VHH binders against Spectrin beta chain, non-erythrocytic 5 (SPTBN5). Designs and how they scored, part 1

Every score and structure here is a prediction.

Target 1, 109 residues: Spectrin beta chain, non-erythrocytic 5 (SPTBN5), of Homo sapiens (Human) (q9nrc6r3533to3641)
Amino acid sequence: TPTMEGSLEFKQHLLPGGRQPSSSSWDSCRGNLQGSSLSLFLDERMAAEKVASIALLDLTGARCERLRGRHGRKHTFSLRLTSGAEILFAAPSEEQAESWWRALGSTAA
Unless a header shows other numbers, all headers, positions and changes below count from the first letter of the chain; Kabat numbers aren't used for antibody chains.
F, E and O are the ipSAE of ESMFold2-Fast, ESMFold2 and OpenDDE, as the mean of both directions, binder to target and target to binder. V2 is 0.75 times the mean of E and O plus 0.25 times the DockQ between their complexes.
Where letters were taken out, [cut] stands.
Atom coordinates printed by the task and the answers are left out, and those that the model quotes come from them; centres of patches stay.

## First folded at step 1 (VHH)

Design B1 (framework vhh_brivekimig_d4)
Fold by ESMFold2-Fast, scan of step 1:
Structure B1 (fold): chain B 109 residues (1-109), chain A 122 residues (1-122)
Amino acid sequence: as target 1 above (109 residues)
Amino acid sequence: EVQLVESGGGVVQPGGSLRLSCAASGFTFSSYAMSWVRQAPGKGPEWVSSISGSGGSTLYADSVKGRFTISRDNSKNTLYLQMNSLRPEDTALYYCAKDRYFSSGWLPFDYSSQGTLVTVSS
């Protein structure tokens, strides 16, 4: 069953193994949290008109932290995977950021 | 130095089955989600299926649900796609793709340059 979905911005902060990516910028996506998985679809309209592409994250052992609006966005949180990958997210509002943080925290446990 | 080598394509009649394989090298295979993407001549790429790095989670396009099964063997660095009940509409070049997980560009994964051709015809 889906537990949460919505529009997000994301930015790859660290690659698996903790390495820095060669380039990194904020991009739009739609997040879908179901069970222990977070799926990221690029822009809903892009998926409708062209190819849908996806990143699928295993949340087992993952950690989610609220951020103080760092990294050039206001309502931010981070997700660190057991692989060492770290993704930054920005929600459309503080309330939605709080909701994502709680949902991701309860799923990772 | 990421290398992805697809195989297993061929010509089959409607209702037939094929199993595609993708041999991966040049990265820590188990750390990345993998996907199958197809492209018919003259059309844009269509995402088919994805599997998480651990293999614990899978997703499918609506057009292939119930017919295709994605799997991986991390000990062999190999991705699979079992395709059953094939239709003429499934005719395409099939690419395996490593999840780029970059917040740049339209596709969050890297394509193999080769692909494997699947042709479904009577």
Scores: ipSAE 0.015, ipTM 0.316, lowest interface PAE 6.4, mean pLDDT 76

Design B10 (framework vhh_brivekimig_d4)
Fold by ESMFold2-Fast, scan of step 1:
Structure B10 (fold): chain B 109 residues (1-109), chain A 122 residues (1-122)
Amino acid sequence: as target 1 above (109 residues)
Amino acid sequence: EVQLVESGGGVVQPGGSLRLSCAASGFTFSDYYMSWVRQAPGKGPEWVSSISGSGGSTLYADSVKGRFTISRDNSKNTLYLQMNSLRPEDTALYYCAKTYDYVWGSYPFDPSSQGTLVTVSS
């Protein structure tokens, strides 16, 4: 059962159905991977109670790809869902980005 | 095989109350966010409420805040929606959904179950 947790920056690149959002920016979050579910929490500091997930992503059939720079951030990877949604992520380090890519790749396929 | 069966709908007068149930099977119920989604006659689906796997976190559409309460009993694999102060505009088929993909304020919804009909009229 793949598990991983950590601080990330994320940016929504494509909405479900493959549409481009009217605007998007990089935001900080905490990612939590359990099996085929990835939860993104924006305000984990308030988390005495389980904070409402800002996004809950089903990774079944999803694809994860490591990205180069030129996306405004380093140590980036993308996650494409079967819905057509695509989220870009930036990890704090290259080692962490590689760990996320491996964990997401093993559970998504 | 994921299976969801909604029940508890009916006909009520404005101001009345109903409690909907959703019996879930075929997946580890406590691991997933669950949602209620409704579809009014002749309209598209509208998200109503979501609850985290543990039940510790809930979200509501602005149209139902303060009137509806979502809850779950993980020991029974059952999701609930307590609906108070019902209004004619709450008339719809109500579906429960395992949240497959929720990104920002949107999510894909494709009902595979029959839903339960709620009619608010005098």
Scores: ipSAE 0.015, ipTM 0.139, lowest interface PAE 7.7, mean pLDDT 75

Design B11 (framework vhh_brivekimig_d4)
Fold by ESMFold2-Fast, scan of step 1:
Structure B11 (fold): chain B 109 residues (1-109), chain A 122 residues (1-122)
Amino acid sequence: as target 1 above (109 residues)
Amino acid sequence: EVQLVESGGGVVQPGGSLRLSCAASGFTFSSYAMSWVRQAPGKGPEWVSSISPSGGSTLYADSVKGRFTISRDNSKNTLYLQMNSLRPEDTALYYCARELRYFDTLPRFDYSSQGTLVTVSS
């Protein structure tokens, strides 16, 4: 079962149904991948205390791609959910971005 | 305990403006996306607007785009809804709500306020 945890930045790119948000920007979070679920925490205390996540993403049928375009951040990847929602992520390093891409790809495949 | 307390409702004429406030306590406000939801007399609840935890991302129902503005002040644990160009069909009980899954297929709420009445009538 894939597992991974780490600091990320994220930005909502598309909402469910492919809808455009009225505005979007990068926010810091901590990602926790467990099997087919990705939990995002915006507060280190929440992650440490294992309280409810800010976002819980079902990765069944999701697609994860490494990004090369201009998105305002380096080491980026995208996660597209079956709902049509798309979230962009930025990892602290290229190696961490690749690790996330591989972990998310194996869980979504 | 989690508490969400609204203020700012009232009676206003068509074309008027109102600003709603929602004071949050009992949780780390800056860690949650927040929404405004309304329920008109005799109708079901309608989602109005959402804002990301940082305030950098917003979303509006088509019925209020260009007229309403959602904002937040994380230093004051307060959510706002600025309502301009109000119409009779905006008459409703307005609730603020805390979201757990901002990027899910529909906004999901685990806590909501009691509601404040907004009446648009001459």
Scores: ipSAE 0.060, ipTM 0.419, lowest interface PAE 4.7, mean pLDDT 82

Design B12 (framework vhh_brivekimig_d4; at its last look DockQ between E and O 0.05; V2 from the best seeds 0.00; counts 0 for: pae E 9.8 > 2, unsure alone 63.8 < 65, placed apart)
Fold by ESMFold2, look of step 2:
Structure B12 (fold): chain B 109 residues (1-109), chain A 122 residues (1-122)
Amino acid sequence: as target 1 above (109 residues)
Amino acid sequence: EVQLVESGGGVVQPGGSLRLSCAASGFTFRSYAMSWVRQAPGKGPEWVSSISGSGGSTLYADSVKGRFTISRDNSKNTLYLQMNSLRPEDTALYYCATSYYGSGSHEYFQHSSQGTLVTVSS
């Protein structure tokens, strides 16, 4: 059972080294947090079977920050990886954004 | 070193068929789900299809469902995409990708390759 899972929107804000990606846009996914890894899956079936993730993010040393009223979405937070990559997330509600922020902080720390 | 090498792209007429291959090396192929992703000129990556490590589960984007078939041969470390009833909007660079849980930081796809170009035109 994952530490946390649920629907998210995400956007790759920065690539490793802090550079802008060529295809940065908001996409929908199912997030699945297990151990020190956050997996993003296309839908609920793929998340349940843990196949074909859109992204697999190692949270060791990562920072998770709450965002407010930025980047065109509500209920947002960010993950900055030690590589300099940064992924933005939007949850369906403020309550879920807070839950994700808390779960990611306890895992990354 | 993980390597994924695509082949089988080319120029075809609308309604035609192509079969793409992705040869994998440098990892235990059967243990990882695999995906096909395409990128049309001037656009971002678009997920096309995925298959579980065993090959028992498949999933398709709505835009290709019923026309494309993903498969794999774990004895040959090879992933396939059979593309039928091709349309001009299928024109793109096609590449295979893998994802797995493990140590390491990977932004969008865990491992990807150079791709093979598919052009559908008269």
Scores: ipSAE 0.010, ipTM 0.179, lowest interface PAE 9.8, mean pLDDT 76
Fold by OpenDDE, look of step 2:
Structure B12 (fold): chain B 109 residues (1-109), chain A 122 residues (1-122)
Amino acid sequence: as target 1 above (109 residues)
Amino acid sequence: EVQLVESGGGVVQPGGSLRLSCAASGFTFRSYAMSWVRQAPGKGPEWVSSISGSGGSTLYADSVKGRFTISRDNSKNTLYLQMNSLRPEDTALYYCATSYYGSGSHEYFQHSSQGTLVTVSS
């Protein structure tokens, strides 16, 4: 079971059902992948203390694709959930983006 | 208008059990992860547990892991928290909260202003 934790930026691209959000911007977070769950926290401290997660994403049936610099960020990848919601992520480096993509892809498969 | 109404709180002895419910309305319930948060007297809010929109993923604070179970019924727009092996330190006002991806804000979840009181004492 893949696990991973690290800093990310995230941006909501599509709402459930494929609707476009009224507004979206890149926000910083701490991602924590455990099994088929990706948890997002505001910062490392909150992640470490498991306090007030921003989101708990169910990766079952999800799809993860590399975007490679699209949407105003480098080292990006997208996560599309079965709900139709799509979240864009940006990693601090290409290596980290690849690691996240592999980990999330493995979990979602 | 988003509404979250908690129920099920009460007074129990240590080792006892309670089941909390949270009735949600005013939004597409299944589209949002949901959380339980508690606030003990004199303390700040403490995250307890979260569940994904589909219910397929759950997360627990270490303090409640193995004792509490979060679940949801999307057909009833209801969130649940089964609380077993309760301890005095579990005494708190329990809130349910929406969890969502924000945009340009640090407001990523909301909870009811009322909550339901859980008191664990012998």
Scores: ipSAE 0.036, ipTM 0.481, lowest interface PAE 3.8, mean pLDDT 86
Fold by ESMFold2-Fast, scan of step 1:
Structure B12 (fold): chain B 109 residues (1-109), chain A 122 residues (1-122)
Amino acid sequence: as target 1 above (109 residues)
Amino acid sequence: EVQLVESGGGVVQPGGSLRLSCAASGFTFRSYAMSWVRQAPGKGPEWVSSISGSGGSTLYADSVKGRFTISRDNSKNTLYLQMNSLRPEDTALYYCATSYYGSGSHEYFQHSSQGTLVTVSS
């Protein structure tokens, strides 16, 4: 059963290995947290280009941190994976951002 | 630089089985989630299954749950899809895709342009 689900915006901050992406922008997704996995369901336009519509993140050893909004969005948090990847998220409200942060923190630990 | 090469497709009767492979190169395979996506003749792409970088987590479309199994061998940089109890509705060109997130929306994933054809027909 999922412990958390909802609409999010996300932005890749670091690629696996801690590398900087050549460019990055905010995009919409629907997040679904099940066990130690976070699934990001992307919009239908990505499917039209024959790209995966799902991103699946392994949360084992991951770190989740609330952000002060210095990344161009409000109600934000970051998720840093053991691969060195880091993804920024924006929730629709402060309450939802708090809920995501707590759910991801309890799942990753 | 990043290359994904699918294989294993073919023609089978309903109820048959196939195992698809995707050989990856040009990136640190173990660090990326991988997905299978299919496109049936005359239809849009449909996501089939995903697996985390470690292989510890998997996710399936409702249409294939219980019949398909996604797996990976990180020592061989290879992704697999074991397809059992195949149905005519599974007829499609199958693609593998890797995901890393960022850049514009169209740049979040890199996928093969070749695909492997699966035809399920009596």
Scores: ipSAE 0.232, ipTM 0.569, lowest interface PAE 3.6, mean pLDDT 79
ESMFold2 (binder alone), look of step 2: mean pLDDT 78; pTM 0.790

Design B2 (framework vhh_brivekimig_d4)
Fold by ESMFold2-Fast, scan of step 1:
Structure B2 (fold): chain B 109 residues (1-109), chain A 121 residues (1-121)
Amino acid sequence: as target 1 above (109 residues)
Amino acid sequence: EVQLVESGGGVVQPGGSLRLSCAASGFTFSDYAMSWVRQAPGKGPEWVSSISGSGGDTLYADSVKGRFTISRDNSKNTLYLQMNSLRPEDTALYYCARGYYDFWSGPLDYSSQGTLVTVSS
């Protein structure tokens, strides 16, 4: 089963149902992928303790696409959920973005 | 069943303050991050703020940084939003949500009517 953990920035691009939010910002987080679930935590401590997440995403049927620096960040990828929600992510490096894309692609199958 | 009940909305003048509350039930409150989301007339939902389950860490939308403060009391299963220096553009229905930004793809996490905040002169 896929697993991946790392520092990310994220931004809500589309709400469930494919609707555009009136406002959103890039925020830092710690991503933790376990099988078909992606949990976003405020920092490494919270991710390790699994005490709270700022988001828990069901990746069944999700699609992941590389964005290559659009939307104001480098090393970016998008994640579209079956709900129609779309979240943009920025990894600290191209190599880490590639790793996330591979892991999320495996999970979505 | 997850239940979230907002209160504290009202009519205030620009520059005024309001404190919103959200009473949560049906889940272990301290295990979940909580958020405030608002929807202005004619607009889509906008994420406002989130707080970690332990209450130590907070996040804010750029439009409210320095003016709004999110907090929680896990002993009372209650989430709060202190809103200061209110502006006409803060006029919206305010919703409490479990998790971040109400973009959870699973079952609906809340079924609340929200609380109306009107900022007018």
Scores: ipSAE 0.013, ipTM 0.211, lowest interface PAE 7.4, mean pLDDT 77

Design B3 (framework vhh_brivekimig_d4)
Fold by ESMFold2-Fast, scan of step 1:
Structure B3 (fold): chain B 109 residues (1-109), chain A 119 residues (1-119)
Amino acid sequence: as target 1 above (109 residues)
Amino acid sequence: EVQLVESGGGVVQPGGSLRLSCAASGFTFSRYAMSWVRQAPGKGPEWVSSISSSGGSTLYADSVKGRFTISRDNSKNTLYLQMNSLRPEDTALYYCTTEYVTIGGYDYSSQGTLVTVSS
């Protein structure tokens, strides 16, 4: 079962049902991957204590792709859920983005 | 802990009005766009309305334009939906979401507030 944890930035690109949000901004979070669940937390302390999360994402059937082009951040990848929601992520480095892409891709299949 | 608590639903006659509230806690409410979504019995979720983080921009589904008004009070961490000229087809469970809570929203209030418009 894949596990991974780290600092990320994220941006909502599509809402469930595939609709574009009226506003969208990059925000910081701590990502915690456990099997087929990805939890997004406000900061490292909240992630460690499991006391709050921004979102709990079900990765069953999800698609993860490395991004090219301009999205206002480097080292980016996208996660598209079966609900039609799409979230963009930015990792602190290319190596970390690659690690997230591999871990999320293996879970989503 | 991100929490959203909806209230204000009830039974109303066609042509009546209701005001829904959504009390938010556990995140910086003033930095997030917020939305109202409804789910009619036996149907999937339908987006109703959205408001920007500052309240300066609003969007509405065609089915509710001119009848519903979304608003927010960032000092009270509260989102509102004023519903006028209610119709039987507005009967649904109403719940509030943000962009980020919506995408995985298991830890927010999924119970919503029930609006029933009697025919």
Scores: ipSAE 0.012, ipTM 0.182, lowest interface PAE 8.5, mean pLDDT 76

Design B4 (framework vhh_brivekimig_d4)
Fold by ESMFold2-Fast, scan of step 1:
Structure B4 (fold): chain B 109 residues (1-109), chain A 122 residues (1-122)
Amino acid sequence: as target 1 above (109 residues)
Amino acid sequence: EVQLVESGGGVVQPGGSLRLSCAASGFTFSSYWMSWVRQAPGKGPEWVSSISGSGGSTLYADSVKGRFTISRDNSKNTLYLQMNSLRPEDTALYYCAKVYETHFTNPEFDYSSQGTLVTVSS
């Protein structure tokens, strides 16, 4: 049911199984939420490999939390998947972060 | 041990069709997104298409939308790519990959896999 689209920054915090990534950085993306799936596309202006720079997140059973701590970005939230993967997101504004958190929270259940 | 074996490639004329298969073993196939990735001579890998574990969701690169169809048969642990209206620019080695939930830019290739060669020429 929920749909949402917008510009985000994201950072891989944990890989599936709870493993640590060998490297982790903030990257820009366009998030597209449709039902229980969140698709991340890189802006074509920013990625030479735009087609290969997509991520698909299954939100079934996922947890979404607003972040207040120091994570190198403002207006942040986290998404933890049942696989153990965890992605940090930064929205352009507090209002947009709140909107994403509400939309993702309603989808995860 | 994860094993992926691609097959179905060949030489076809422009406008022709091919169906690629990927036989998977060593993991719970139905629990993973699967992807097709191709590599043309002298170029880096290009993502082509992905399908969810249940088969309910599919994604395609803009270059293949409307021409290629990805599908899977979980009872046979097999991934398929139906390729129609083939063009010379589709010439490449095609690989299947188990997909990480978080990034298709980091698909898990079976390093022992040879891929399957598709050549589109007269």
Scores: ipSAE 0.015, ipTM 0.225, lowest interface PAE 6.9, mean pLDDT 77

Design B5 (framework vhh_brivekimig_d4)
Fold by ESMFold2-Fast, scan of step 1:
Structure B5 (fold): chain B 109 residues (1-109), chain A 123 residues (1-123)
Amino acid sequence: as target 1 above (109 residues)
Amino acid sequence: EVQLVESGGGVVQPGGSLRLSCAASGFTFSTYAMSWVRQAPGKGPEWVSSISGSGGRTLYADSVKGRFTISRDNSKNTLYLQMNSLRPEDTALYYCAKPLYYDILTGYYFDLSSQGTLVTVSS
C-alpha cells in the first residue's frame, strides 16, 4: 500500500467526463498519498492537521504517466482518473517525479 | 466554537470598489486556509478565492481573477477581500469560510452558517 508526501504544483487539464476547463493555471500544493487516495493541501501545516484540502482524489483505476518538457514545467507527470478528469503535476526534482510516478502507478494498477 | 463575522458590504455602482473583512475567533486562525464564497439571489454557492494559513499562496475563481485580491492579517485574526472593477454579476451575499476539502465535481465544502455581508452592484 503506497504512501508518499511532498510539495507539488498542479494544473487541472480535464474535468470529469473529459470536459475542457474554461481556464487553468499552475498552483502550488502539498500532496499526500495514502493507499488509493491522493489529498492535495494548500500548505504543510494544513496537511499535517488534515484541516483543509484542495482535492481528494480516488485513484482506483487511475493512470499515471511521466511527461516530457512541453508543459511549462520540469519534472512533470499526469494523473488521469476513471471519471475522465486529468491533472498535471510538477515535482521539485526529477527524483521526486520518478518517486511519485512509481507510487501512483502501484496504486492505479 | 468557530465564529466568523463578515462586514464591509454595501451598494456600489459598476466599476466601484469595496473591501470586505472577516473577523475570526474560536480556532487558531493562522493554521487554516480561508476562503471567500458568494451566493447570488436564486443561485447556489460559488467559490471566489482562497488563501493559505501563512498567506503565501492564493487562488482565485476565473470570474474574479485580476479584479479581486484576498489577504489576511494573522495578528488580527482577520481575512480581507479587496474587490475592484465591480460588475452587476458580482451582486451576492459574501461569506468567509474555513474549507473542509475540495471535491473535483462540486468544488469546496464550506460551513456557511455565518450571516455573510451583502454586496449589491447596481446603477
Scores: ipSAE 0.013, ipTM 0.198, lowest interface PAE 8.1, mean pLDDT 78

Design B6 (framework vhh_brivekimig_d4)
Fold by ESMFold2-Fast, scan of step 1:
Structure B6 (fold): chain B 109 residues (1-109), chain A 122 residues (1-122)
Amino acid sequence: as target 1 above (109 residues)
Amino acid sequence: EVQLVESGGGVVQPGGSLRLSCAASGFTFDDYAMSWVRQAPGKGPEWVSSISGSGGSTLYADSVKGRFTISRDNSKNTLYLQMNSLRPEDTALYYCARWGSYTVRLEGMDVSSQGTLVTVSS
């Protein structure tokens, strides 16, 4: 059962149903993977404005792909949910991005 | 238009219970994770709990673990918060929020909502 935790940047690329978001920007978060659940905590210490938002993603059937620095960030990967939502992530290093990709990929099977 | 309407708040004694509801419209409800956030008088917003779109995964703030239960009924587009063993420090305006709302400042939110007031006093 995959587990992983770490600091990430994330960006909403597609909304559920494959819809385009009205606004999209990179933000900091702490990711926590437990089995088929990915929890995103926004660390307000990193944000200029106060942020208290949590995302809890069901990874059943999700797809994860390495992006290798596309979309304006290095060490990136994408997570596409069965709903059609797509979130882009940037890890602090290439090794961490690969670790996330491997862990998230194993939950999609 | 995305709308979230909270209800179910009230005045209760310490140790009492309340069930909050959030009626959602204007989007495909079961595609989104949902959260409860509260703001006590004179304080900043505090995240309380989250639930995945399917309802299969939940997460709670340490201050409410074991006392609060988040749930959803996707057939009714409604989010719930069952609050047990209420304490005076749970007194706050309670808001529901859709995943993707990254600002919990009252002056800058992606949805306009009044919240529902919970007062715990003896």
Scores: ipSAE 0.013, ipTM 0.230, lowest interface PAE 8.4, mean pLDDT 76

Design B7 (framework vhh_brivekimig_d4)
Fold by ESMFold2-Fast, scan of step 1:
Structure B7 (fold): chain B 109 residues (1-109), chain A 122 residues (1-122)
Amino acid sequence: as target 1 above (109 residues)
Amino acid sequence: EVQLVESGGGVVQPGGSLRLSCAASGFTFSSYAMSWVRQAPGKGPEWVSSISESGGSTLYADSVKGRFTISRDNSKNTLYLQMNSLRPEDTALYYCARHPYSSSWYDAFDISSQGTLVTVSS
């Protein structure tokens, strides 16, 4: 059963270990949250060109934070994984950003 | 060199079951998230399912939820896809794909060039 699904923009801010990527840009994706797993499906053009374009995130111990009016996008939040990786997200609305933040920030069993 | 060898495809009637396997070599299998991707005749590739490095997290496309189960055995370097209640629209070449979690988010997955054919027909 999916917990949450929707269109997002995302940007990789930090690589595992907290290292900065050599290049980073906002890309469109479809997020699908199921339990402690978040998958980011890249758009059809990118997926077709590369065949499979998906990022699978294990949310165990992850931290999510709302971001206010920064990073060139509205309705933003960040997700930091135990690996040290950090991804920035932009939702289509404030209500959706709030919903994602609450769902992703949960450390519930 | 990364090698992924798919097997287990075949011809089955609607409602039937198949189990696909992907034997991995040339890399530390337990360090990578893995996916199953399919390509139906005349269509583009479609993501089917993904599993985290440890196997503790799984994700499914809406079209296969409740019917397919992805799993892995890190001691055997093998990825599996159990497919139940198969439908004609599941007919496709099935590929396993490695996602290098530690690399750039913009890297393409490494997919086997062969795939395994699943045909669901009456």
Scores: ipSAE 0.013, ipTM 0.272, lowest interface PAE 7.1, mean pLDDT 75

Design B8 (framework vhh_brivekimig_d4)
Fold by ESMFold2-Fast, scan of step 1:
Structure B8 (fold): chain B 109 residues (1-109), chain A 121 residues (1-121)
Amino acid sequence: as target 1 above (109 residues)
Amino acid sequence: EVQLVESGGGVVQPGGSLRLSCAASGFTFSNYAMSWVRQAPGKGPEWVSSISGSGSYTLYADSVKGRFTISRDNSKNTLYLQMNSLRPEDTALYYCAKSIQLWSEGAFDYSSQGTLVTVSS
């Protein structure tokens, strides 16, 4: 049962069905991974509230790839869901990006 | 069943203001994040803003930050979007959506026909 939490930046790259969003930018969040679910919160207080989050992502069948400096951020990785949605993430360090990539990869099914 | 009824759209000049409302029923309103999503003619849906169940946390698309304010009144089961400094590119059909998350990654499953906002001279 993977578990991981940390500060991230995120950007919505593709909507479900592979559609392009009309506007999208990098924003800050706190990620919380438990099992096959990734929750994104605006901050620690929102994470404690439980019913308020930026996204609750089902990772079954999801794909996680290292991006290595693409998209104007360092320490980046992408998460593509079975719906065709794709979110880009930037971690504070290369080690944290690798930890997220490993943890997210292990929850895919 | 979940029902969402949008209202408040209209025609305004650039620089004008509108306040949109969304009346919700069929679920425990305060337990869910709510979002505003818009669709311009011939384009796909664009997420605009989200608010947490308690109303304590909000998130905005970069194109609307500083101009739009999302709010809710849980005692009235109503979601609002205050739109200031409107621009022609804000012209769209606006929908409200029930969310388990703050941003829209999905379809308009619980929205009605939306409310039309036209910004023109």
Scores: ipSAE 0.014, ipTM 0.217, lowest interface PAE 6.8, mean pLDDT 77

